# VHH binders against E3 ubiquitin-protein ligase UPL5 (UPL5), part 5

Target 1, 342 residues: E3 ubiquitin-protein ligase UPL5 (UPL5), of Arabidopsis thaliana (Mouse-ear cress) (q9su29r532to873)
Amino acid sequence: SPEALHGGLFMEFKNEEATGPGVLREWFYLVCQEIFNPKNTLFLRSADDFRRFSPNPASKVDPLHPDFFEFTGRVIALALMHKVQVGVLFDRVFFLQLAGLKISLEDIKDTDRIMYNSCKQILEMDPEFFDSNAGLGLTFVLETEELGKRDTIELCPDGKLKAVNSKNRKQYVDLLIERRFATPILEQVKQFSRGFTDMLSHSVPPRSFFKRLYLEDLDGMLRGGENPISIDDWKAHTEYNGFKETDRQIDWFWKILKKMTEEEQRSILFFWTSNKFVPVEGFRGLSSKLYIYRLYEANDRLPLSHTCFYRLCIPRYPTITLMEQRLRLIAQDHVSSSFGKW

## First folded at step 19 (VHH; from r8 with F110W)

Design s1
Fold by ESMFold2, fold request of step 22:
Structure s1 (fold): chain B 342 residues (1-342), chain A 123 residues (1-123)
Amino acid sequence: as target 1 above (342 residues)
Amino acid sequence: QVQLVETGGGLVQPGGSLRLSCAASGFTFSSNAMGWARQVPGKGLEWVSDIDSGGSTYYQDSVKGRFTISRDNAKSTVYLQMNSLKPEDTAVYYCAREIVYDSWGLRYTWDYWGQGTQVTVSS
């Protein structure tokens, strides 16, 4: 719940220097999964790019929403400082507002394609045709519908009385875009930025930090690479203790991983390292190599891990079938159930 | 409130010895595994050694035979005796507590760490 997240943030941020990297990575992932969960109504997915999130304008109904957005800003800043990918992509409009940049028509293309196309047509229509048709009957207003209630918002003073024409249509589109996409989230952006700035050890204003990036740079920092996990890259960055790389068990292990779905592979990586996502550089971008250690216990037990040091511990399984069953179990029983109390 | 305080770092010549101490408070020390890790500036954290509540010890290959971890439960203190020190052992050394962090008892992590003590090995 929001209350539990707020309390967890207080404890975590006070002691993050003393908190181990495995615990921090796990916390970042779990907290972000909760923050960006659509059920919590803090963030919405973009209509024309479901991978991306922006603040929910309706979140202002919750009187604690400023605290939640400030908290989110702190979490994101800490994740960036620790070079942890949390699997989150931001909408371009949200990113540009964090950067303190003006929103243009081209910036909403993937946020709302229908609005983009309509505005583009208005701007590119033949000026004399546009004016001879009374600007298509447009005035400087934005119509909205909230909970079955229609609302008309004037984009400028006396906007209901101001007709759109070929000379002012650029102004109309600029105001429309700002009022539709930027203005509704201004408070959330402000609170996020406050929390973000508080956490940067390198004292950089949020606008300066984000302004130096393309959106794709931030995507890499927060989500990691877009490509499926490379099993060859994973294997190349894994060392062994108690096994030889030529052992049957090692061959079985990589064959099983190759057969798994991408989500199962991410769950195994998370169990092993508390990283759900691989950096854009691949496994080379992780803070350490990965390790497979032999367990000298019963040859049928579930794997263990020591996440701070990227260690997966497995017994010498007698069959590939048993190894696969055990690996698929830990792929389904991920850590979110254990650490959801944060 | 868990607190871990490392002491015993310093400057030593190659081939020399140091003993690090980690005083623990705020938890039942005798029930927890404890460990040492180190960090060279500009590089990631490196596991060095750990000791479980039963006294079993584990070491990274590069320190086996040179380093010895031990614990004194009466003093709530874990030690790292470092012998035959090499320049590559130069690092900040951290003490940490180990816990099991999942409902199945399968995932181990170091949840609280000390502030570290500098060890410098040079002539």
Scores: ipSAE 0.483, ipTM 0.814, lowest interface PAE 1.5, mean pLDDT 84
Fold by OpenDDE, fold request of step 22:
Structure s1 (fold): chain B 342 residues (1-342), chain A 123 residues (1-123)
Amino acid sequence: as target 1 above (342 residues)
Amino acid sequence: QVQLVETGGGLVQPGGSLRLSCAASGFTFSSNAMGWARQVPGKGLEWVSDIDSGGSTYYQDSVKGRFTISRDNAKSTVYLQMNSLKPEDTAVYYCAREIVYDSWGLRYTWDYWGQGTQVTVSS
């Protein structure tokens, strides 16, 4: 519920005094997880790509709505500044809006196929034919049907009286797309941008920041590479203390990781570093090497992590089976995640 | 409010010694692990040492045998005795409080940091 989200977000604000990199990474991840949780209804998953998020137009009904989007802008800006991949992808339309760019017909191809096809037909139809047929009876209005209610929205002043023809059909389509996809989230975009700007130096307007990027660039910044985690790259950037690289336990460790699902691997990484995602450059893009330390305790103890310094402490497990069991246990979400005890 | 204040940094010759102090306030000192990290300009943070609430000590390999972390709970102070200093030890040294992320006691991080104290080892 919005109220629950508000409470959660408020609590996170109080933790801004924490300055440690581990805390920050953890905080960014957790906060973003909540902000972009579909259950909280601030953001919706994109229709064309389920991984991507767009502001929920319906969120405007919440009196606290503006604050949430401003806050989100701040969080995202901070994450970018600290080069933390939070694992969030923005919808193309949302991105374009942030960049202050016009939404093209091609941009909505996968979002609304029906509208795309209709608009395409309008634009590609023979001009003489189109005009001889009175522009198919179209006027500069958007007709919407929601929950059985039909509404007519004028796309321009006196749009109801303005017929579409071969000369103005491009304008018609542009206005239609803008009204359908841009206008509904305009306020959210503004609030987000405000928050985003507040965190950046006054010298770089948020629009300018996004305008200089392709969507894929932003994706890389927020989620890292599209490729699965490379275990070899991971291994190449890991150092050992209390273990030798040739130790059985180390061999077992990497063998186990290789056998894990991508999700499990990410969970281990998160447990270890408070990063769920790696930069586009791979592990070399991280601020530090990763470290495996020998834990001189009971040989059946669970691993420990010091996330601030990317230290994983593991016992000298006597068998690969035990190691696998323990690693799989810490890979579970309820174990790998923090409980916000700071 | 949690506060950590480092002191004891300075210029020292190779082979010399320094003792850093970190005065802590605003929390139950005896219940928390404490640690030292260092950072060279342009480089990332490097873990140096930590001491848990029970007094167990841990060290980075590069400082083992040379550095000693200790704590005085009565004074709410953690110390880093640095002996046999090397030019490579030149950095800003930070004191921090360690906390546990989870209820399992498996994940640790440093949430509050001091302002840092400069240690320069140079001939």
Scores: ipSAE 0.785, ipTM 0.927, lowest interface PAE 0.4, mean pLDDT 90
Fold by ESMFold2, look of step 20:
Structure s1 (fold): chain B 342 residues (1-342), chain A 123 residues (1-123)
Amino acid sequence: as target 1 above (342 residues)
Amino acid sequence: QVQLVETGGGLVQPGGSLRLSCAASGFTFSSNAMGWARQVPGKGLEWVSDIDSGGSTYYQDSVKGRFTISRDNAKSTVYLQMNSLKPEDTAVYYCAREIVYDSWGLRYTWDYWGQGTQVTVSS
């Protein structure tokens, strides 16, 4: 079982695996990028909110899928324990199942807007009108295509023979929602929870952990704030060595960052700290202040970083143009870049 | 298996001295930079000093002139000589190995850490 966190670094977490926090932050981010890559078919993006992930019901065709979901649960628990934002958002249905909570009609509003609207119409239709139209011809069944197989699923015993009417339409909608959104991923949720619990087994069960949160809280823990990065907040939490705050180079630095896209800003933050995302409370939520150190080497070299201590090292660049070129270079994807572009 | 073991911590009066040692094994010690960090109870991890493979030394401003980092490659050991100790130097001191871990050779991190040794400076 995991060692207790003492308000800081996990120095006693596993003595054999005394890995530094910068390496761990980078590992969590990269592993989550692979797990949640849609090409791996473990998770799908939600249709009505492309930022959010849910387990793929079709992942059951891979005999190793229980192990992968259990592993994912362990990774997420460890990321939360290390306070690492991995850039993942879960859909509301998946979150509620982790919390052991019932899925209501309002909970599917942003997961499946079409079904939400249809079910809402069924529930809000005038009772006499609904009954006089034979309940729109509905019975207690769900038509599905699961794992490449098209099925009719009875929502209750003899559901094919049970007509929907104004007295039972709430029951129909409740069962429909459960069978459409909860049941197909039940095994994946179970395995994820098992892996999650394994990391927390002597402290907090997974249902208790998730039940005490709003979805927005989990969003902050896993992705950080969705707000644009505040350059003013960043600057306010940065100290200098070899530069004065009033130096032209310091003014240039923050002006350049303000001009960068959010993706470029996140890449600079990652280069500097191995954190891709800012905590919900802003830069004060990081484990320490950030630092800009002067390099006393050639005035045109690329920046360096010491990520465990949030240190960015730059020379005293002679022009803002050169500084901007160097900063934009380290903000680019390393895969397609080389020194041949100098 | 990389191992780093700190020794030399203890209780000392203000103005006193301690020498911390960090014995390294499981890697080519002479090829790596090594460093010291400390953690004061209730505060975050703080860089103290490091020494590169060529013997160049670097210090946090608050310890310059009082602390000296050194290495003995034949013994695979890094040292921190701590003089003129102050109560604010009270912390758990960790040694660690530094690596460069990006393909461009620009990003440094400390990948393996020791278990730490307590230094207490009080009357």
Scores: ipSAE 0.520, ipTM 0.834, lowest interface PAE 1.4, mean pLDDT 82
Fold by OpenDDE, look of step 19:
Structure s1 (fold): chain B 342 residues (1-342), chain A 123 residues (1-123)
Amino acid sequence: as target 1 above (342 residues)
Amino acid sequence: QVQLVETGGGLVQPGGSLRLSCAASGFTFSSNAMGWARQVPGKGLEWVSDIDSGGSTYYQDSVKGRFTISRDNAKSTVYLQMNSLKPEDTAVYYCAREIVYDSWGLRYTWDYWGQGTQVTVSS
């Protein structure tokens, strides 16, 4: 709920005095989870890719929505600056808007297949046929439905009176796309950009930043690689203290991780490092190596983590079964992502 | 307000010794683990040592046998005795407070940091 979001965001703001890489990573993850929670209605999931987000045009109903988008811009900028993968993907249209680029018909192909096909047909139809059929009865208007209200929006002055024909159909499509996909989120984009800019050096305008990137680049920066986590890469970037690499517990550990689902693996990673995602370059892209330390306590104790410096403390478990049970326990969401004292 | 103030840094020759102090205030010192990290300009933060509330000590491999972390709860101060210093130990040293930040008591992080003290080991 908006109230929940407000409360959560407010609380996080108050805790800004707490610093450190571990805190920041955790903070970024939690804040982004909340901001991009569909239940909060600030952002919508893309129709073509459920993982991607775009501003919700309807978010304007919340009087604080500008602040939220500005805040989001700041958070995303900070995450990028700190090279923290927050696991968020932007919709292509949203990305293009941030970059100040015009939205083309091809850009909406996956966003709105129906409109794409319709526009494509309009553009590709034989001109004589199109004109002989009175431009299919189209005029320079867009019919919209927002919050249950249907409205007709003129795409140009006196658009209701302006018929679409073979000569102006390109303009019609351009205006239609702009009005349908760009205009509704213009304010959110502006607010986001403002927040984003606040965090970056004034020497680099937000538009310039995004213009220099492909969407895939941004994806990599925000979410990391598209590939599953490489256990081998993970292992290669892990050092041991109190264990030998040849110890059975270490062997068990990696065997167990290999058997885990990707989600479980990510949970373990998060438990360990406060990172849910790995950079595009792999584990080498992390700020530090990972460390497994021997925990000199009861051999049945749960693992501990010191996330600031990527230390995982593991008891010398007597059996692989016990280790697996304990690791799977910490891989559970309610454990790995549990909230405590801030 | 939580405050951490490091002292004791300076210039020392290789093989020399320094003792860093971190005075803590604004929280129940005895209930928290404390730690030291260091940073070389242009490089990332490196963990050096920490001491838990029970007095258990942990060290990075590179400083084991040379550095000793200790704490005085009565004075709300954590110390880092650095012996046999090497040029590679040159860095800004930071004191920080460690907290448990998960409900299970399994995840630890450093949430407050001092401003740091420069340690330079050079001939």
Scores: ipSAE 0.807, ipTM 0.930, lowest interface PAE 0.4, mean pLDDT 90

## First folded at step 20 (VHH)

Design j2 (from s1 with Y58F)
Fold by ESMFold2, look of step 20:
Structure j2 (fold): chain B 342 residues (1-342), chain A 123 residues (1-123)
Amino acid sequence: as target 1 above (342 residues)
Amino acid sequence: QVQLVETGGGLVQPGGSLRLSCAASGFTFSSNAMGWARQVPGKGLEWVSDIDSGGSTFYQDSVKGRFTISRDNAKSTVYLQMNSLKPEDTAVYYCAREIVYDSWGLRYTWDYWGQGTQVTVSS
């Protein structure tokens, strides 16, 4: 996998200027699947929002991790420049660090709910009760486990000797959050930012770019719309050649698509266009309309696609059952992908 | 290295004709489908026509009956004869090589593109 990042799949992308848009879209999606694959241990899913990723602090044991994070920053920047949705969501904490913004207690709510609740209780406890119980025995330390090694980190100079009380508990929580969530990934964020800057207009620092966004804006740029695909919107942006909109095959097609699972619908879209995700503005946000073309071959053939131009080619199937069988077959991941799954 | 060079663009009056040529090198031309696409500034790429390795031709509706794609495998060249030109045909025209890029032979893409040639239909 590390060799693939340095050579094989990356080298297939070697001339992006001359490379067609279908190949580019597919390359970005597949490379991101590999980068964010949990087996590679570069990124972790957030415990309280499993859709979102943050750099893995433990990735620092690999001496090549700076190169991997720099490469990831380059890939994300290129995907944004080409307006390709790669299906990736970043954790709020990671996003804030990219923006150069301080992390507050409310920002970790969906990253680590247990820590959020504990810190909130410490801050909201009656001050006299908190102080009369010696701050619940807390001092300015954070206990961590890195690479199997358990350690105690002082949050400030002489933190082991500094008791938490009602007057300094806000400071304690602020330092705890910084040391738990920001500091461990600081180097990974730096390397990502370096790669990101290199690919965008080199006059645009990463903090400037990310600071101008809400997290939801970035979500739309990288993942696209979060809601189920609208089949009505899809149909409204599809034109036909060799079929009329009123033909029974067209009615069957949309009925079958409406019955499919969201995963199957995304696989059909990917087969058709090399887009796994729809932009936040819907199908009008794609570069062109979609097309269904008639094949004048055997009426039982599998569909074909020309992904650069959003063209799906199907024969005049004699029955809805046959059409459904063929569409469900191409909706399988190993059939719909050009690079194959490994 | 794969190279595609378009020629034959220019300025023509409405109703006029142009013939675009695309000279190909660096691959076995006769084994690949070839295509033409066009782009108006500020708009996305628009598919125009394909010709497969066996000579079968395909056209978008707006150009059917007016444009003819052809190929000469001996010269490694694909052509687009454009007749009855309209102002709407004004664009940069690109030729490209088409490949099948999935193991099942179902998904096609254009992997290498020429630099393009300007066609302007005015006056």
Scores: ipSAE 0.453, ipTM 0.766, lowest interface PAE 1.5, mean pLDDT 83
Fold by OpenDDE, look of step 20:
Structure j2 (fold): chain B 342 residues (1-342), chain A 123 residues (1-123)
Amino acid sequence: as target 1 above (342 residues)
Amino acid sequence: QVQLVETGGGLVQPGGSLRLSCAASGFTFSSNAMGWARQVPGKGLEWVSDIDSGGSTFYQDSVKGRFTISRDNAKSTVYLQMNSLKPEDTAVYYCAREIVYDSWGLRYTWDYWGQGTQVTVSS
């Protein structure tokens, strides 16, 4: 139940001082995966980019709604503070709201193409023509249709009586965009911001934090780089114990990784480090180097990991085929990820 | 409640020796691996040594041959004997409990840590 999930999550935060870095990294990732799971209906995938998330306006129906968003704000803040890439991307509108910035017409270009085009036409139409046509009959209202019910929302006091003309059409468009895209998630933004601020050690207002960033910057902070994982960079930041760099097993290891899909590579990384994503700067951005240790057990055993210090223990596999089989096994989600066992 | 308390830290001259102790409580000590890490101010945590529940020991390269980790299950205590200490060994040393936290028993992490004990190696 959502309540059970939240209870568990809060307990983890209280014990943060006693929790190791490996646990924390994994916790942040898993919690965020759950929070931003569309099945939980707290957040929705963005219309313009399915990889991005925005608060669900309908989430207000849940009495625990404010708590969830405050909690989310805290989690995200903590993840940022600890420089953990959780793999979450925010919607542009949501980001702008967090930054306290106005949503421009251009910001919704890909989100609502119809509205964008309509607004653009309104703004670009010849003023004389626009006025001669009574502002196309527009008034300062937003008409919404939900479940067959039409509703009219005034954009300003007495908006129904206020005609749109060439002089006020910019204001009209601004208000329209605000009402359509900002207002529905206003409460969620506030709650998120509150939680976010609570976790900041410095008296920096959340708006100030986000205002200093571009969306791409935030993306980098939360997800890491957009580029695929560089195996060469990975290798360059890996040390060996019990193996020589020139050992055939090491050569096999990297060859196998290079053949893997990005998803498999990320799974291996997660298995190894409890990081699913790499910082924007690459592996150098991690807190430490990665280590491959020789496991002096049966040569067919699965790899082991010590995630706190980025240690991967692998047997001296006799063949590349066996190594590949074992690595692909640990790259499976059900093997590489821990679920609720801490 | 899980508690780990480190003792034995102090000031020692280069070439000297110290023995750190970590008293554990609040869990079945014998079933868990234990470890030591150290941190220099302004730097990240560094793995030093760990000992599994079976008594197998592992060391960072920089401390191999000088440091020895051991455990007394009856006393729920893990030890770190540090010999031939160097100035580079100066740090806060932390004891921690290691757990397996995946369903396959393949992934290990340190979930509880002590408050640390200061080790200073200086002439």
Scores: ipSAE 0.807, ipTM 0.930, lowest interface PAE 0.4, mean pLDDT 90

